# Ledger of designs, part 27: VH-VL binders against Uncharacterized FAD-binding protein C1783.01

Target 1, 263 residues: Uncharacterized FAD-binding protein C1783.01, of Schizosaccharomyces pombe (q9us28r162to424)
Amino acid sequence: YGIFAAPILDVRVLTNPGAVKRTYNLCLDISKYPLLEGKDWKIGGSFGIMPPNSDAEVLHLAHLLKIPQHELYVTKVLRTNGGRWPTIWGEDKPRCLYTSLYHIFKWCSDFISKPPTKSLIRLLAEHTLNPVEKSVLLALSDFRQDESYCRICTQSCVTLPDILEAFPSCHPPVDHLISALPQLMPRWYSISNDPSLANKRLEMAFTVQEYHSPNGQSRTGICTGFLEDLALAFLKARHDGSLANKKFTVPMFRGVQQNPFAK
Key: E = the ipSAE of ESMFold2; O = the ipSAE of ESMFold2 at other seeds; V2 = 0.75 times the mean of E and O plus 0.25 times the DockQ between their complexes.

## First folded at step 13 (VH-VL; framework fv_ozuriftamab)

Design j3 (from i3 with light chain Q92Y; at its last look DockQ between E and O 0.95; V2 from the best seeds 0.00; counts 0 for: pae E 6.1 > 2)
Fold by ESMFold2, look of step 13:
Structure j3 (fold): chain C 263 residues (1-263), chain A 122 residues (1-122), chain B 106 residues (1-106)
Amino acid sequence: as target 1 above (263 residues)
Amino acid sequence: EVQLVQSGAEVKKPGESLRISCKGSGYTFTEYYMHWVRQAPGQGLEWMGGISPNSGGTGYNQKFKGRVTISADKSISTAYLQWSSLKASDTAMYYCARSHDLGREQNWFDPWGQGTLVTVSS
Amino acid sequence: AIQLTQSPSSLSASVGDRVTITCSATRSLSYMHWYLQKPGQSPQLLIYLGSDRASGVPDRFSGSGSGTDFTLKISRVEAEDVGVYYCMQSYYYPWTFGQGTKVEIK
């Protein structure tokens, strides 16, 4: 469960002029990664990246939930009805957490990359005052048929913020909401180099995942958008000569590194 | 010291072929992208396309795709813009321009070549 | 393709005047790049990454803006500032320029 903050050593832009897709190569310093004695990194192995939500998305969600900015950052006792917080590997159980809503939305809750579940939509319907809005949400959450849900929520890339914008009379309690949201999950990448020969450096390539919201706004996937923002900041810092004064890190952890039949 | 020097002005007839050149100096040619920008007489600037001299990978503005070919010879630090069959509407000033590619939105042209005037008339 | 619309299309200024040129985009951007084409010359970089001045560009030139609206300002125009100013975006392919703003010194 240990997330390592791997420093970025280098970024290369792999995108040709005129290409629709944007692709980058990252070189990460894994020399200080805490490994069990005798274990090492291998070419063709995997690793996970834990992408946070952007501050812009967290602040936007807080605005839609009518959470004042000062309240967003207050550390307090938060009680959950389940989930694996604070880790993705822990027990799925109710917890009493001493943290802030900002931390939960930034690092723990996935309100962007997945469409809202029918269970979440039912919770939203239960806290919606306008009867027309409520009836729509109840229909979307109906377990007896999936056609409306699939067409509207999954095929149209609808997110929780999109629903809150579309249903302004919906005011769910925040603690119920965070208990119902899925946890942010890692994204998995393959190691493209031999890190033992490359002085404990790890190279990977990624292509920015893009999609459009129901109102036509361009959005990026959480992980590749996060990685692109880091890559751009690194490249700008290198260009302006400030690279030595800044630290760029990727939150990551080791995955499977060997042939499953080896004994 | 960074300079882009273009080939001289050309006067051509419709249907003729033409290749104009842009030679870079004072920098490592393969570390930057090279682009071509068109300026019709009395008009503004249009990006035509570009090339990565290191890989040979090209990209074109759809408006010019199929009408011109962009290429480079990295052994002599030179990029090319080529027509197989010129039209009178190809009369324009053509600039080469170097870019950094620092990722999304972080690309600009510096420096520019002096320009090559291409005149196509019967 | 993203369109960039500059305003004004042309202007006349006296030495010492403040000049403001705007560039409006049909889609949201974070950065704008600006060029000056002096009479009879090739374009030259003035401002990149929204607000950074190119080498040798005096501090009377400044750039600002985000979203769809961007601005180039000349705080005290000088005779050497005559020419056509272009904005440019490098996010959406094809890369595009504004139509230009001609600045003349009276």
Scores: ipSAE 0.179, ipTM 0.669, lowest interface PAE 6.1, mean pLDDT 85
Fold by ESMFold2 at other seeds, look of step 13:
Formats: sequence, structure tokens, C-alpha cells
Structure j3 (fold): chain C 263 residues (1-263), chain A 122 residues (1-122), chain B 106 residues (1-106)
Amino acid sequence: as target 1 above (263 residues)
Amino acid sequence: EVQLVQSGAEVKKPGESLRISCKGSGYTFTEYYMHWVRQAPGQGLEWMGGISPNSGGTGYNQKFKGRVTISADKSISTAYLQWSSLKASDTAMYYCARSHDLGREQNWFDPWGQGTLVTVSS
Amino acid sequence: AIQLTQSPSSLSASVGDRVTITCSATRSLSYMHWYLQKPGQSPQLLIYLGSDRASGVPDRFSGSGSGTDFTLKISRVEAEDVGVYYCMQSYYYPWTFGQGTKVEIK
């Protein structure tokens, strides 16, 4: 399964004035989607979107990790111990990858939507210089007791950047960190039209998922936030007449009948 | 030319009902939101609420919820602001204003109506 | 609701003066919109999306800022610039205006 960069043909705002939730409709061009022989799109079918992290979040993480800007974009050889990362569909094997830290953080690592695991927090503790900070991280990662971890990390929507901000003496090796982070996963949507009858155009609606960080800032879900940012940029470009000079695409793939991680 | 033309000034007594209007022209009425903005004498601007004329969906500033009704008749490109029972504190200038539908934070008022002065006094 | 606080609340300026009006928000925003209400008139759009001038607005008006701090500048005030200036946010409902900045010409 390949990821297709579907152009956005149209955006409609479905939100009424004063509404609590924000909802949008996207119209995507799938005319060039490489379908397998004998397959076609169906009404009520599904498709997946591979949401990237925002550049702001990637640059913020790089800053917290003290990664120089030049180093962030340098192509490197990255070696893995197994699994399918950075791909969802690939073989479960050790890999030798030629990519940048920017690409890894942008497209492959989930450091926002999931709380850090106890294993990750243990790694952070092992690379924390301040004894007080280290003791707190060790307590959070204690496999014998879950109360503090559940309250702090899971129930409070704490992310890896939040931990790094709270523990400034923590400097984990980047390659160890990348190995410990979950993969970014697709988000699944229903097709609301019949693209085979609608000139290979796919329509879908989404509602923005919101939550709050520990410091009170509003945050959005990775996928619906990514989609909203694209929608807003498209609407602004259409309004100001610059739409022809810009490219808006959604990384997507046709729905699968089985869990893509079952193979 | 896009323009919003409001109904004329009103002098009313407390307890009376009132409906004021705002007619849009020079654009497709159902493709934009219409809003009402209040300005009490010598005071600033307050967003009262708005309507999507296409769907009829409305939203209100909590300060005015239950005190006014916003509606629209898309067949004549007209939005309305209505009170069932006026109070002296409703004395103000009322503006209608059009907004684009460009998503979060990408909305502003352009144009504005000329205003309707509502005076409620015994 | 997001509170917008303008500074100063009023000022007197001479023709040719440089005027700066600030708008501080209680929450982070990307864009601010600005209006001028001349004496006896409806408000009119000056600046939208932070820095874009509305049709017919001279280039002596400029807007800038992000986060919680936004500014409107008039590089050389003219007599016709008298009135009350308002900032506005359209991020969170209810949409809100600043309390206004009255500009008068000496």
C-alpha cells in the first residue's frame, strides 16, 4: 500500500456561528490514485489519512532536545532493531534507513497523541543529570506503582515535550529516543460519496478534536488539527486569489479489509 | 457593489416588540454569515450573534441569549433581529455585518450596515 | 471569552504624528482584525488577517503581531483619521472586540 498525495479540490465550512465544535468538508481528487486491478471505490467504504506532526511541534521538540538546526535536516543512516517502523505496511525486520531527523519527527514518530510509556520515562531518567529531576522520573516510571503515572501522564494528557520542558537536565540520546517512540498511525474516515460515479472525487467530513496541555494551551488532535490547518490555508488562498500558486494535498490510502498491522 | 441596508430608526416603549431588518445585495446571500453587533450610547461594540442564512443555524453571545431572536429570509436576502419585550437598556445602535466563512480566526466584518438606532423610553 | 485590552484608551495627536495602538489578548491568537468608526459613521474594516489592508485603506495604516500582542500603526496621522479604533478576534466564540481607542486630532 502506497500513500497517495490527494489534491484538495474544495473545502466547505460546516460549522454554524457559535458552535462549540468545528466541522469541515473536504473534496479530494483521487483520479490518479493507483488502484489495484479489479478494485474500485465504494459508497460507505473507508480510507486512511497519514497525519504528520506540525512543523511547529517538530521544531519545538528539536529545540528541547538541543538538536542544531543543521543536524535536524542532514540525511543520516538510521538503524533499527526490527519492527515495521517507519512504515506501517512493511516487513517486520531490522532496517538501515537514509533519512533526516526532521523526516522522522515529522512523519514517523508519535510524540504528541500518546502519553510517554513507563519504558520511555525510564530512558529519560537514565539520561537526567539533576538528582531531584531524576528521582521524580524514576518514581513515575516505577513498574511497581501506577498511581502517579496514571494521574500525571495519562489523565493529564502529558506529552514527551511536556516532560522535557519540566525536566531541563534530561538529555536522552536521539537515536534511543526515536527507537522508543510509537509510530504515527493512520486515522480512518468514511467516504460520503461514490467517487466512481462522481468523477473520481472523494468527499469526507471531520470534526476537530480538541484537548488542553498542562499549561492550559488548546491543542488539537494530530490528524484533525492537520486537516484543519490545510482547510484554513486552502480557504484563505481561495479568498485572496492565490490558490493556483499553492498545492494542498492529503496523504491518504484506500481502506483495507484487514488490520494493516496483522501482517 | 456589496451593501447592507437596514430598516429605519425606532422609538419604542418598554414592553413593546420590535423586529429590525438588514437586506443584503450585490452578493450571494446564502454564502456568507450575517451578524448583529450592538453599540450602546457612548460605548463600544458587542457581538450579539449570527446566522447562516443557508441552513438557518444561529449562534448567540450568552449575554443576549433568550433576549433576542436572529432569523433570515433567504428568498429576499434579509436578516432580522427581534425582541419580544423591549427594555430601556436595549437603547442602542444596532449594526448588521457580513462575515466570510473561511474557518477559525479567518473571519472579519465587511461590509457593515448603516445602523438602526433603537430608542426605548417612556 | 477572550478579553481584548487596547492601549491607550484615548489619545490626542497632531497631523503628521506617528500613532501606535496595542491590543492584548487573554489567549494566544494568530490574527487580529481592526476597524475604524469615524464620528457619526458605521465601523469600517481597516486591517484583516493581522496585516492585510481592506480596500481603499491607505498604506500609512499597518497591522502586526501574533500570540497575545498585536499592534496597529498610523505612520503619519491625517485629519480624517479621527475616530475610535477597535481590534477584534474571531478565534473563539463569542467573538469579541477591544474596548476601543479614541483618536482625536488637535
Scores: ipSAE 0.396, ipTM 0.737, lowest interface PAE 3.4, mean pLDDT 86
ESMFold2 (binder alone), look of step 13: mean pLDDT 93; pTM 0.953

Design j4 (from i3 with heavy chain N54S; at its last look DockQ between E and O 0.84; V2 from the best seeds 0.65)
Fold by ESMFold2, look of step 13:
Structure j4 (fold): chain C 263 residues (1-263), chain A 122 residues (1-122), chain B 106 residues (1-106)
Amino acid sequence: as target 1 above (263 residues)
Amino acid sequence: EVQLVQSGAEVKKPGESLRISCKGSGYTFTEYYMHWVRQAPGQGLEWMGGISPSSGGTGYNQKFKGRVTISADKSISTAYLQWSSLKASDTAMYYCARSHDLGREQNWFDPWGQGTLVTVSS
Amino acid sequence: AIQLTQSPSSLSASVGDRVTITCSATRSLSYMHWYLQKPGQSPQLLIYLGSDRASGVPDRFSGSGSGTDFTLKISRVEAEDVGVYYCMQSYQYPWTFGQGTKVEIK
């Protein structure tokens, strides 16, 4: 299935005064979604959203990796050792990609939502010049002891950018880094209405997920942060009377639960 | 033409109850949130809490939770701030203020009421 | 809660002066809202969404900033601009104000 750019028809703020968490309702137009013959939308069904990383996060990572902005957007040949790049449905194989580092970091690499793996931290250690910094990274990647890794990386919600900031002598090759990063995966949501009764309009609610970085500042999850940014822009455009001049879409696809007995 | 008109100044003693009001006009009362903001003499502004008149949902600054009750009567487009037992430290100017809710960071107060001076002394 | 710190706390200006008021937040924000409370009056909206002027606010008032630092500028102060200026955030509850900046005409 391809990814469908579902237009946003409406946004409602569900957050009450004084609420700690922010919650929104989106109404999406799925009337033009390309359904397979004999399939239709069902209440309580599922769908996936493919959230990109924000431009701010991509530019921040590029800065930490010392990639000049002009180089970030240049189309290059990139060779991988495997995986399903550039999509989550592609064949798992080594390949030669013709794309930009911007596109890879924007749409394909997950460097925010998961802590770096021990193997990624070991790669970082191998490219760290300062001996003290290197020894810390080696200790974090040590498979014989998990306590430091769990306490520092997992429980503190550390990201790759956090490590690069903390270890300024770490300069991994970008090709190796991309090969070691997990792919961005969809986030799954349930359909909260019956779209066949609602003129092929899909309604969903989401709560913004926030995490605290090691320095105490909050960060949003990739998908709910992306959805909130769209919701805010929609609400502002509606308030300003500029809604007709703008187009807001959510990259989504219908969920398919494979029947284990279907053959 | 959008206006928020508050009830008049109050002089009270510690331990007394009090309810002050804020009547909105020139707009659809249930389409906006209503908030209460406190200003102690010679001091700055503090958000106390707010209400969604359409749902009746309320929220409070933790500093004032349990000290005040915010309510609204949408049939007369009026919001209320109420104390069950006043303290001398409650002496302040109290403003109501209207906001949209357009999501994170996209909310501001416009207009404000004229203020209700509450003096608590004995 | 998000704390907002204004600078300066007080200033004295002559008619025609440029005035700059800053507001620093304890977390990164995209927008700041600004109010003026003239002597004996309720606060009134000056700037919303960082840089948009409220209806009837003259163009000598401007707002800017991002991240943790925000600025309100008055390009040429007039006598009617006296009062206390407040910044406000509406990122998350509780919504909070800066401590205020008192502007006096000397």
Scores: ipSAE 0.600, ipTM 0.844, lowest interface PAE 1.5, mean pLDDT 86
Fold by ESMFold2 at other seeds, look of step 13:
Formats: sequence, structure tokens, C-alpha cells
Structure j4 (fold): chain C 263 residues (1-263), chain A 122 residues (1-122), chain B 106 residues (1-106)
Amino acid sequence: as target 1 above (263 residues)
Amino acid sequence: EVQLVQSGAEVKKPGESLRISCKGSGYTFTEYYMHWVRQAPGQGLEWMGGISPSSGGTGYNQKFKGRVTISADKSISTAYLQWSSLKASDTAMYYCARSHDLGREQNWFDPWGQGTLVTVSS
Amino acid sequence: AIQLTQSPSSLSASVGDRVTITCSATRSLSYMHWYLQKPGQSPQLLIYLGSDRASGVPDRFSGSGSGTDFTLKISRVEAEDVGVYYCMQSYQYPWTFGQGTKVEIK
């Protein structure tokens, strides 16, 4: 169940002048997508995109964790005791992985789209030097009450970087942090072009998800932010006449259509 | 050569209607967006709104919404700015300007029309 | 809406002077666009996408900056550079301009 790097063939801006939200259409080349079991693409079907974290977010997290450049990109051996990580659909088994912290934060760890779990906050509290900061983190991680956690972490869209900025004496070991972070998961999109997909193109539309962090800064969702960045770079390259020198791809995979009422 | 040619200066009284025009030439009119920009006497530039000539979709600066109508006739490559009831405060120079829409932050005006002076006096 | 504040509001320069105009935004941006309005004329594009010169714009004009602070520089001002300079953002509607910087040549 491989992830396919679909080339972007075209981008259209669907946002009208004056619009509050930004919307784009992507045209993807799926001509080389492996067609196992002879199933074809259909309108009303779905596909998944595997969004990476942006380099800016990865480098920002590394800065907050005090990870120097040479350590971020060094290949390390990581051993798992089971589970499917870093795969989405692979076998539940122990693994020996040769990868870097950069690759793990870029492709495998979700530190943006989900609020930190109480377990993660407890880990952070255990590695926080300032006693006032530590007591706040311990209170947030208290499994006996949810009120402060829900208000601060869930309702306010707080992320791990937000906590590290707010609690500067917090210095968790990176290996423990990686084991506590959720896995990056795919995002699902609908196929929007006509059933006559003989030219092997897939069209999809997306609206940029945008929300505000606790300090009022605007943020985008991981997947729609990733897609917007690709769209902007494609549009600029097309305008500049440099498209032939660049490749823009979307990591994606086909969904399964199981609705019994489908034609 | 890409050009935007606007209709001539207008002298009007409050309450009168007015439509000014901007004709594009030297490019495919429907591949670009058209915008209107206001400059009150001795003042700076202010975006009023714009239109996609291909779809007819429009958008307005909230300051001018409900006070003006932006439209286009793609068969003659012309955009319009229209008031149903002018006020003395509408006295200004009005420019049309062409842009792409290349997504967030990647849009600028090139070229501009020569401007249409609208004078509204009691 | 995103506000853009230019500095200075006006200046007087001699031919050959170096001129620097700044534009500060109320939020972080990646790109600024710049226009010159010569006396009695419509605005004309000078710099787009932060640093790219429009066709026919001499290389004495340069744009730079990121975040909230952007700069337009004229390395050796000429008599024809007289007019009002405007910065513009296209991050968010309504698109907005700075208040303008009037440049006089003495």
C-alpha cells in the first residue's frame, strides 16, 4: 500500500475577489498510479493525502528543543517494540529504523494538528525545571479533572510548540518525546472531476483551514497549508516560466468505495 | 502592448447615477482580473473591489459595498464601475488596474488605466 | 484589514542621492509590491514579489525585506524619480496600500 507522488499538472485559484477563505483546485497526474485489482477512479470516490509538516515548523520545533543542525539530520537507529509506526497500514511488528530526527518530525510525528495528550503534558512536566511552570503542567495533565485541559489545550487549539514557548524551562528528552507524539495521519479528499478520467487526471478542490493560536497568530491546517504552499509555488513558477525546471508532487493514495448504494 | 483605456472625466450632482468604463486591449481579457482603485483629491490609493471577467465573480472593499457595482462585458473587453446615487464624497480619481490571481500575496497591479476624474458638487 | 505604514511621509533629495523608503505591516508578510505615481500620472508598477523589477524599471531601484518590514531603495536618484511611492500587500482582502511617500528632487 504505497504512497504515490502524484505530479501537479495545473492549479486554479477558485477564490473570488474579496473572499474571506482561500480555495484552490489541483489537477493531479495519476497515469502512473498502480491499479491493483482493476478498479478505476470514480467521481464521488475519495483519496488520501499524506501531509508532511513544513520545514519551517520542523526547524522551529528543533529550535525550541535545542537540537543543533548537525544532530537534526544525522541518521540514527530507532527500535520499536511493535505497532505499525511509522507505517499507516503495515504489520504490527517490532522494527529497526535508520532515519533522522528531521525525517521523523517531517513525516511521522503530529505536533501541530492535535492538542497534546495528557500523557505528553505529564512527560513535559517531568522535564520542566521552573517549579511554577512544572506545577501548571502537572495540573493540566491531572487525569482526575478535565476542565483546565479542555479549555486550554482542546478549545484553544494549543500545540506542542505553543507549550514549549510558554514553558521555556521545559526540556524533554527527544527520544521520549518521539514515543509520546501521535503519528501523522492521512487527510481524505473527494474526487471532483467527471467519471470520464481517460486522460488519467484527478481534480480536487480544497479550502485553506485557518485558525488562531492562543496568542492571536494565524495558523493553517497541516494538509491544507501544505497544499497551499505547493499551489503558490506552482503558480509562481508557471508565471515566471520556470515550471520545466521544477517538480511539484502530492503524496497520495486511492481510497476504497464501499457504499452499497453506489453505482 | 497591454493597455487599459478609461472613459472621460465626469461632472455630476449628488443623487445622480454614473457608470465609468475601462477597456482592456493587447491581452486576453478573461485571463486576468480587473480592479478599481480610488484616489481622493490629494490623498492616497484605496482598493475598491474587483471582478473576474471569466466567471463574473465580484468582491468589494467593505467601505464601498452597496455603494458601487462592478461589472464586466467580456465580449468588448470592458469593465465598469457604477453608482446609483452619487455623493459629494465620491469626488475622486478612479483607476482601473489589471492583476493575475496567483494565490496569497502573489498579486500586483500592472498595467493601470489613465484614470477617470469624477467630480460631484452641490 | 492589514495596515501598511510608510516612512518617511515625504523627503527631498538631490540627484545622485541614495533614497530609502520603508513600509511596515501589521502582520508578517512574504512579499511587498511597490508603485510610483509621477506627477499628473497614474501609478505604475515598480517592484513586485518583494524584489522583482517590473519591465523597463532601471536597476537603481531595489526592494527587500520580510516579516513586517520592507524597504525600497533608489541607489542614485534621478530627476525623473519624482513622485509618490506606494507599497501594497495582496495577502488578504481588502488589498491595501501604504499612505505614500512623496519624493521631491531638488
Scores: ipSAE 0.573, ipTM 0.836, lowest interface PAE 1.9, mean pLDDT 87
ESMFold2 (binder alone), look of step 13: mean pLDDT 94; pTM 0.961

Design j5 (from i3 with heavy chain S52N; at its last look DockQ between E and O 0.66; V2 from the best seeds 0.00; counts 0 for: pae O 10.0 > 2)
Fold by ESMFold2, look of step 13:
Structure j5 (fold): chain C 263 residues (1-263), chain A 122 residues (1-122), chain B 106 residues (1-106)
Amino acid sequence: as target 1 above (263 residues)
Amino acid sequence: EVQLVQSGAEVKKPGESLRISCKGSGYTFTEYYMHWVRQAPGQGLEWMGGINPNSGGTGYNQKFKGRVTISADKSISTAYLQWSSLKASDTAMYYCARSHDLGREQNWFDPWGQGTLVTVSS
Amino acid sequence: AIQLTQSPSSLSASVGDRVTITCSATRSLSYMHWYLQKPGQSPQLLIYLGSDRASGVPDRFSGSGSGTDFTLKISRVEAEDVGVYYCMQSYQYPWTFGQGTKVEIK
């Protein structure tokens, strides 16, 4: 199964008046989803959404890494030591890929939703010129204790961009960085309607996940933030009469194993 | 023409109960949210709360939670704002206002009711 | 809750003057909505979604802004433009209004 660009047919706001959390319903067109012969969608089954990083986050990371915008989009040869690049379901093996840094940061690398690993922080320390900054990064990556790492990186929701911003003398090689970053993973959702081919649509609900960054700004989860941005753009286009001139799609795929309690 | 028509002005004493109404016409009542907005004499506008008339689901500004009850009767296209025990500080103009359900940032009030003046004094 | 602060709190203008009202939010927003409450009347929608004029609102009214700062402009004020102007956000509940800007016409 490849990633399918499911058109959005409808958006409904489910948020109750006075609610702090925001909730939406999406209706997706699955009429053209390529199903294997003899397979169909099941009520109560699941599907995955492959959320990209936002362009704003990709451009911000590129700025912090000193990548000129024109070089961000150039197709390059990327050699990997393993992993499932460019997809989450391919074989875990070394590859030679032809793609851009934009595509890698947009669709493949998770530099937002997971704290940097100690191994990644060690790489950053090794490419940090200022001795004070370097010593802080080395302490965070110290294998002898986890207290500083847990408190600063995991409990405070620190991201790679946050570290690069806090340590301006850190200049890691981009190829090394890409090899060390975790892969973006799909987010799984339950199907809330009868999505059979006779209905030709799939409905799902989501609630926007919010948290606070170290500098106090509110952030959204990658997937629910991406879905909300699509939902709001759809609603605006419908209201102002421009919906026919725009396409709104969700990158999704059917789960390989579905809910075993579906009948 | 879409209209919101509110019940008439009220003069009450502290401790009395009161229910004011807002009747919608010229549109499908259950397709929009209904809200109540308070304006104390000479003061600005405050959102009090709202209701989805189809489901009956309500939400309140914390400032007014426990002080008022918002309800609706969809069979007669009418929303209500109710106090069980009025205070002198409840003296204000009360507006109903309709909103769309277009998601965050994309909701505004149109139209507004004519207002119901509530005066609470001994 | 998101606080909206309008500036100025009041102003006095002559017919034909250019009037600018600002609304500052305690967080970044994409859109602002604007209402006018004429003396003795209910509020009425002027501008929604930042820059869209409500039905019957003259072209002399315009809205703009981004981030935390939004403006309402009246290019040439008329006598009928007297009243209190309010900005409003619908990003999150509770929905909130600015404190109002009273516009008087000399």
Scores: ipSAE 0.287, ipTM 0.669, lowest interface PAE 4.3, mean pLDDT 85
Fold by ESMFold2 at other seeds, look of step 13:
Structure j5 (fold): chain C 263 residues (1-263), chain A 122 residues (1-122), chain B 106 residues (1-106)
Amino acid sequence: as target 1 above (263 residues)
Amino acid sequence: EVQLVQSGAEVKKPGESLRISCKGSGYTFTEYYMHWVRQAPGQGLEWMGGINPNSGGTGYNQKFKGRVTISADKSISTAYLQWSSLKASDTAMYYCARSHDLGREQNWFDPWGQGTLVTVSS
Amino acid sequence: AIQLTQSPSSLSASVGDRVTITCSATRSLSYMHWYLQKPGQSPQLLIYLGSDRASGVPDRFSGSGSGTDFTLKISRVEAEDVGVYYCMQSYQYPWTFGQGTKVEIK
């Protein structure tokens, strides 16, 4: 399947006054979606969104990895030890990729939504020069017990950037790091309208997923944060009268199965 | 032009009920939130609560929760603030104000109603 | 709840003076909104999203700041600028206002 850049036709804020959570409704234009037959877009069905990491997060990671900004965007050969690149349905095997580090971090690597694995932490320890920092990372990666790992990595919502920031002598090879990171996976959303209508529109609702970093700073989930940024930019452009000068799209694809409970 | 027109001044006794209104015109009423803001005599502004006219969902400042009721009738583009039992401390100017909700920090009041003075005394 | 503290609480200015009003928040914010309540009138929007002027607001009004400290400036005060100025945050409910800054023209 290919990823379709669906234009946003409308945004409605569904959050009531006084609510702590933020909820939005998006209306997407699917009139140009390839190979679509009306029956394939039913109410109660689903579709996937392929969310990118934000540029701020990609640039921050690159800074922590000591990657010069010009090198980040250069197309080059990158080797992996496995994975299903470039699609989530591809064969899980080692690959030689011809792309940029920016593209990999932007679209392919999940370095925010999951805590680092013990294997990843072991890789980091093996490339850490300061002996005190190295010993801490080795303890976190110890397969004989999970207490330190659970307390520090999972309960505290620690991410790869958090570790690199806390352990400045850690300099892993970028190719090894990319091979060890999980792939960004699509997020699935329910269709809230009947897309068989002549308008060829999809409506969906989402609530911003929010959590806090170890220092208490607010963070958003990758997909719902991305969608909120688009929604807010659309709403501002509409309010300011600049909507005609801008294009807002969501990278999406049709679901592979219909909801068996849809009428 | 976008306008919010409120009902007229009220003079009431403690224990009486009251409903004041705010009618919006010049815009699609259900596309924006409506809020109520209180200003006690000689005092500053306090957000009391608001309503999403699209869904009918309400939210209240904890200070006023359970003490007033906010409602709307979208068929006539009108929001309401009501008390079941007024107190002398409810003497204040009450403004309605329109907002959109573009996300955190991106919400402001424009326009405001002309205000409804509510005087509660024996 | 986020508290907003304005400084000064009151000031007296001559026509042509530069006036600066400060709003201090109990947590970091990116944007502040500002209102003017002229004598006997309802509040009116002056500045939204930190620095954007509402329709019909003269260029002599400007807003700036981030973090916990925000300012409203009037570059050349005019007689019509008399009233009470309020800052407001919409970071989280309950939305709160500063206590107000009364500006008198002498």
Scores: ipSAE 0.005, ipTM 0.541, lowest interface PAE 10.0, mean pLDDT 83
ESMFold2 (binder alone), look of step 13: mean pLDDT 94; pTM 0.962

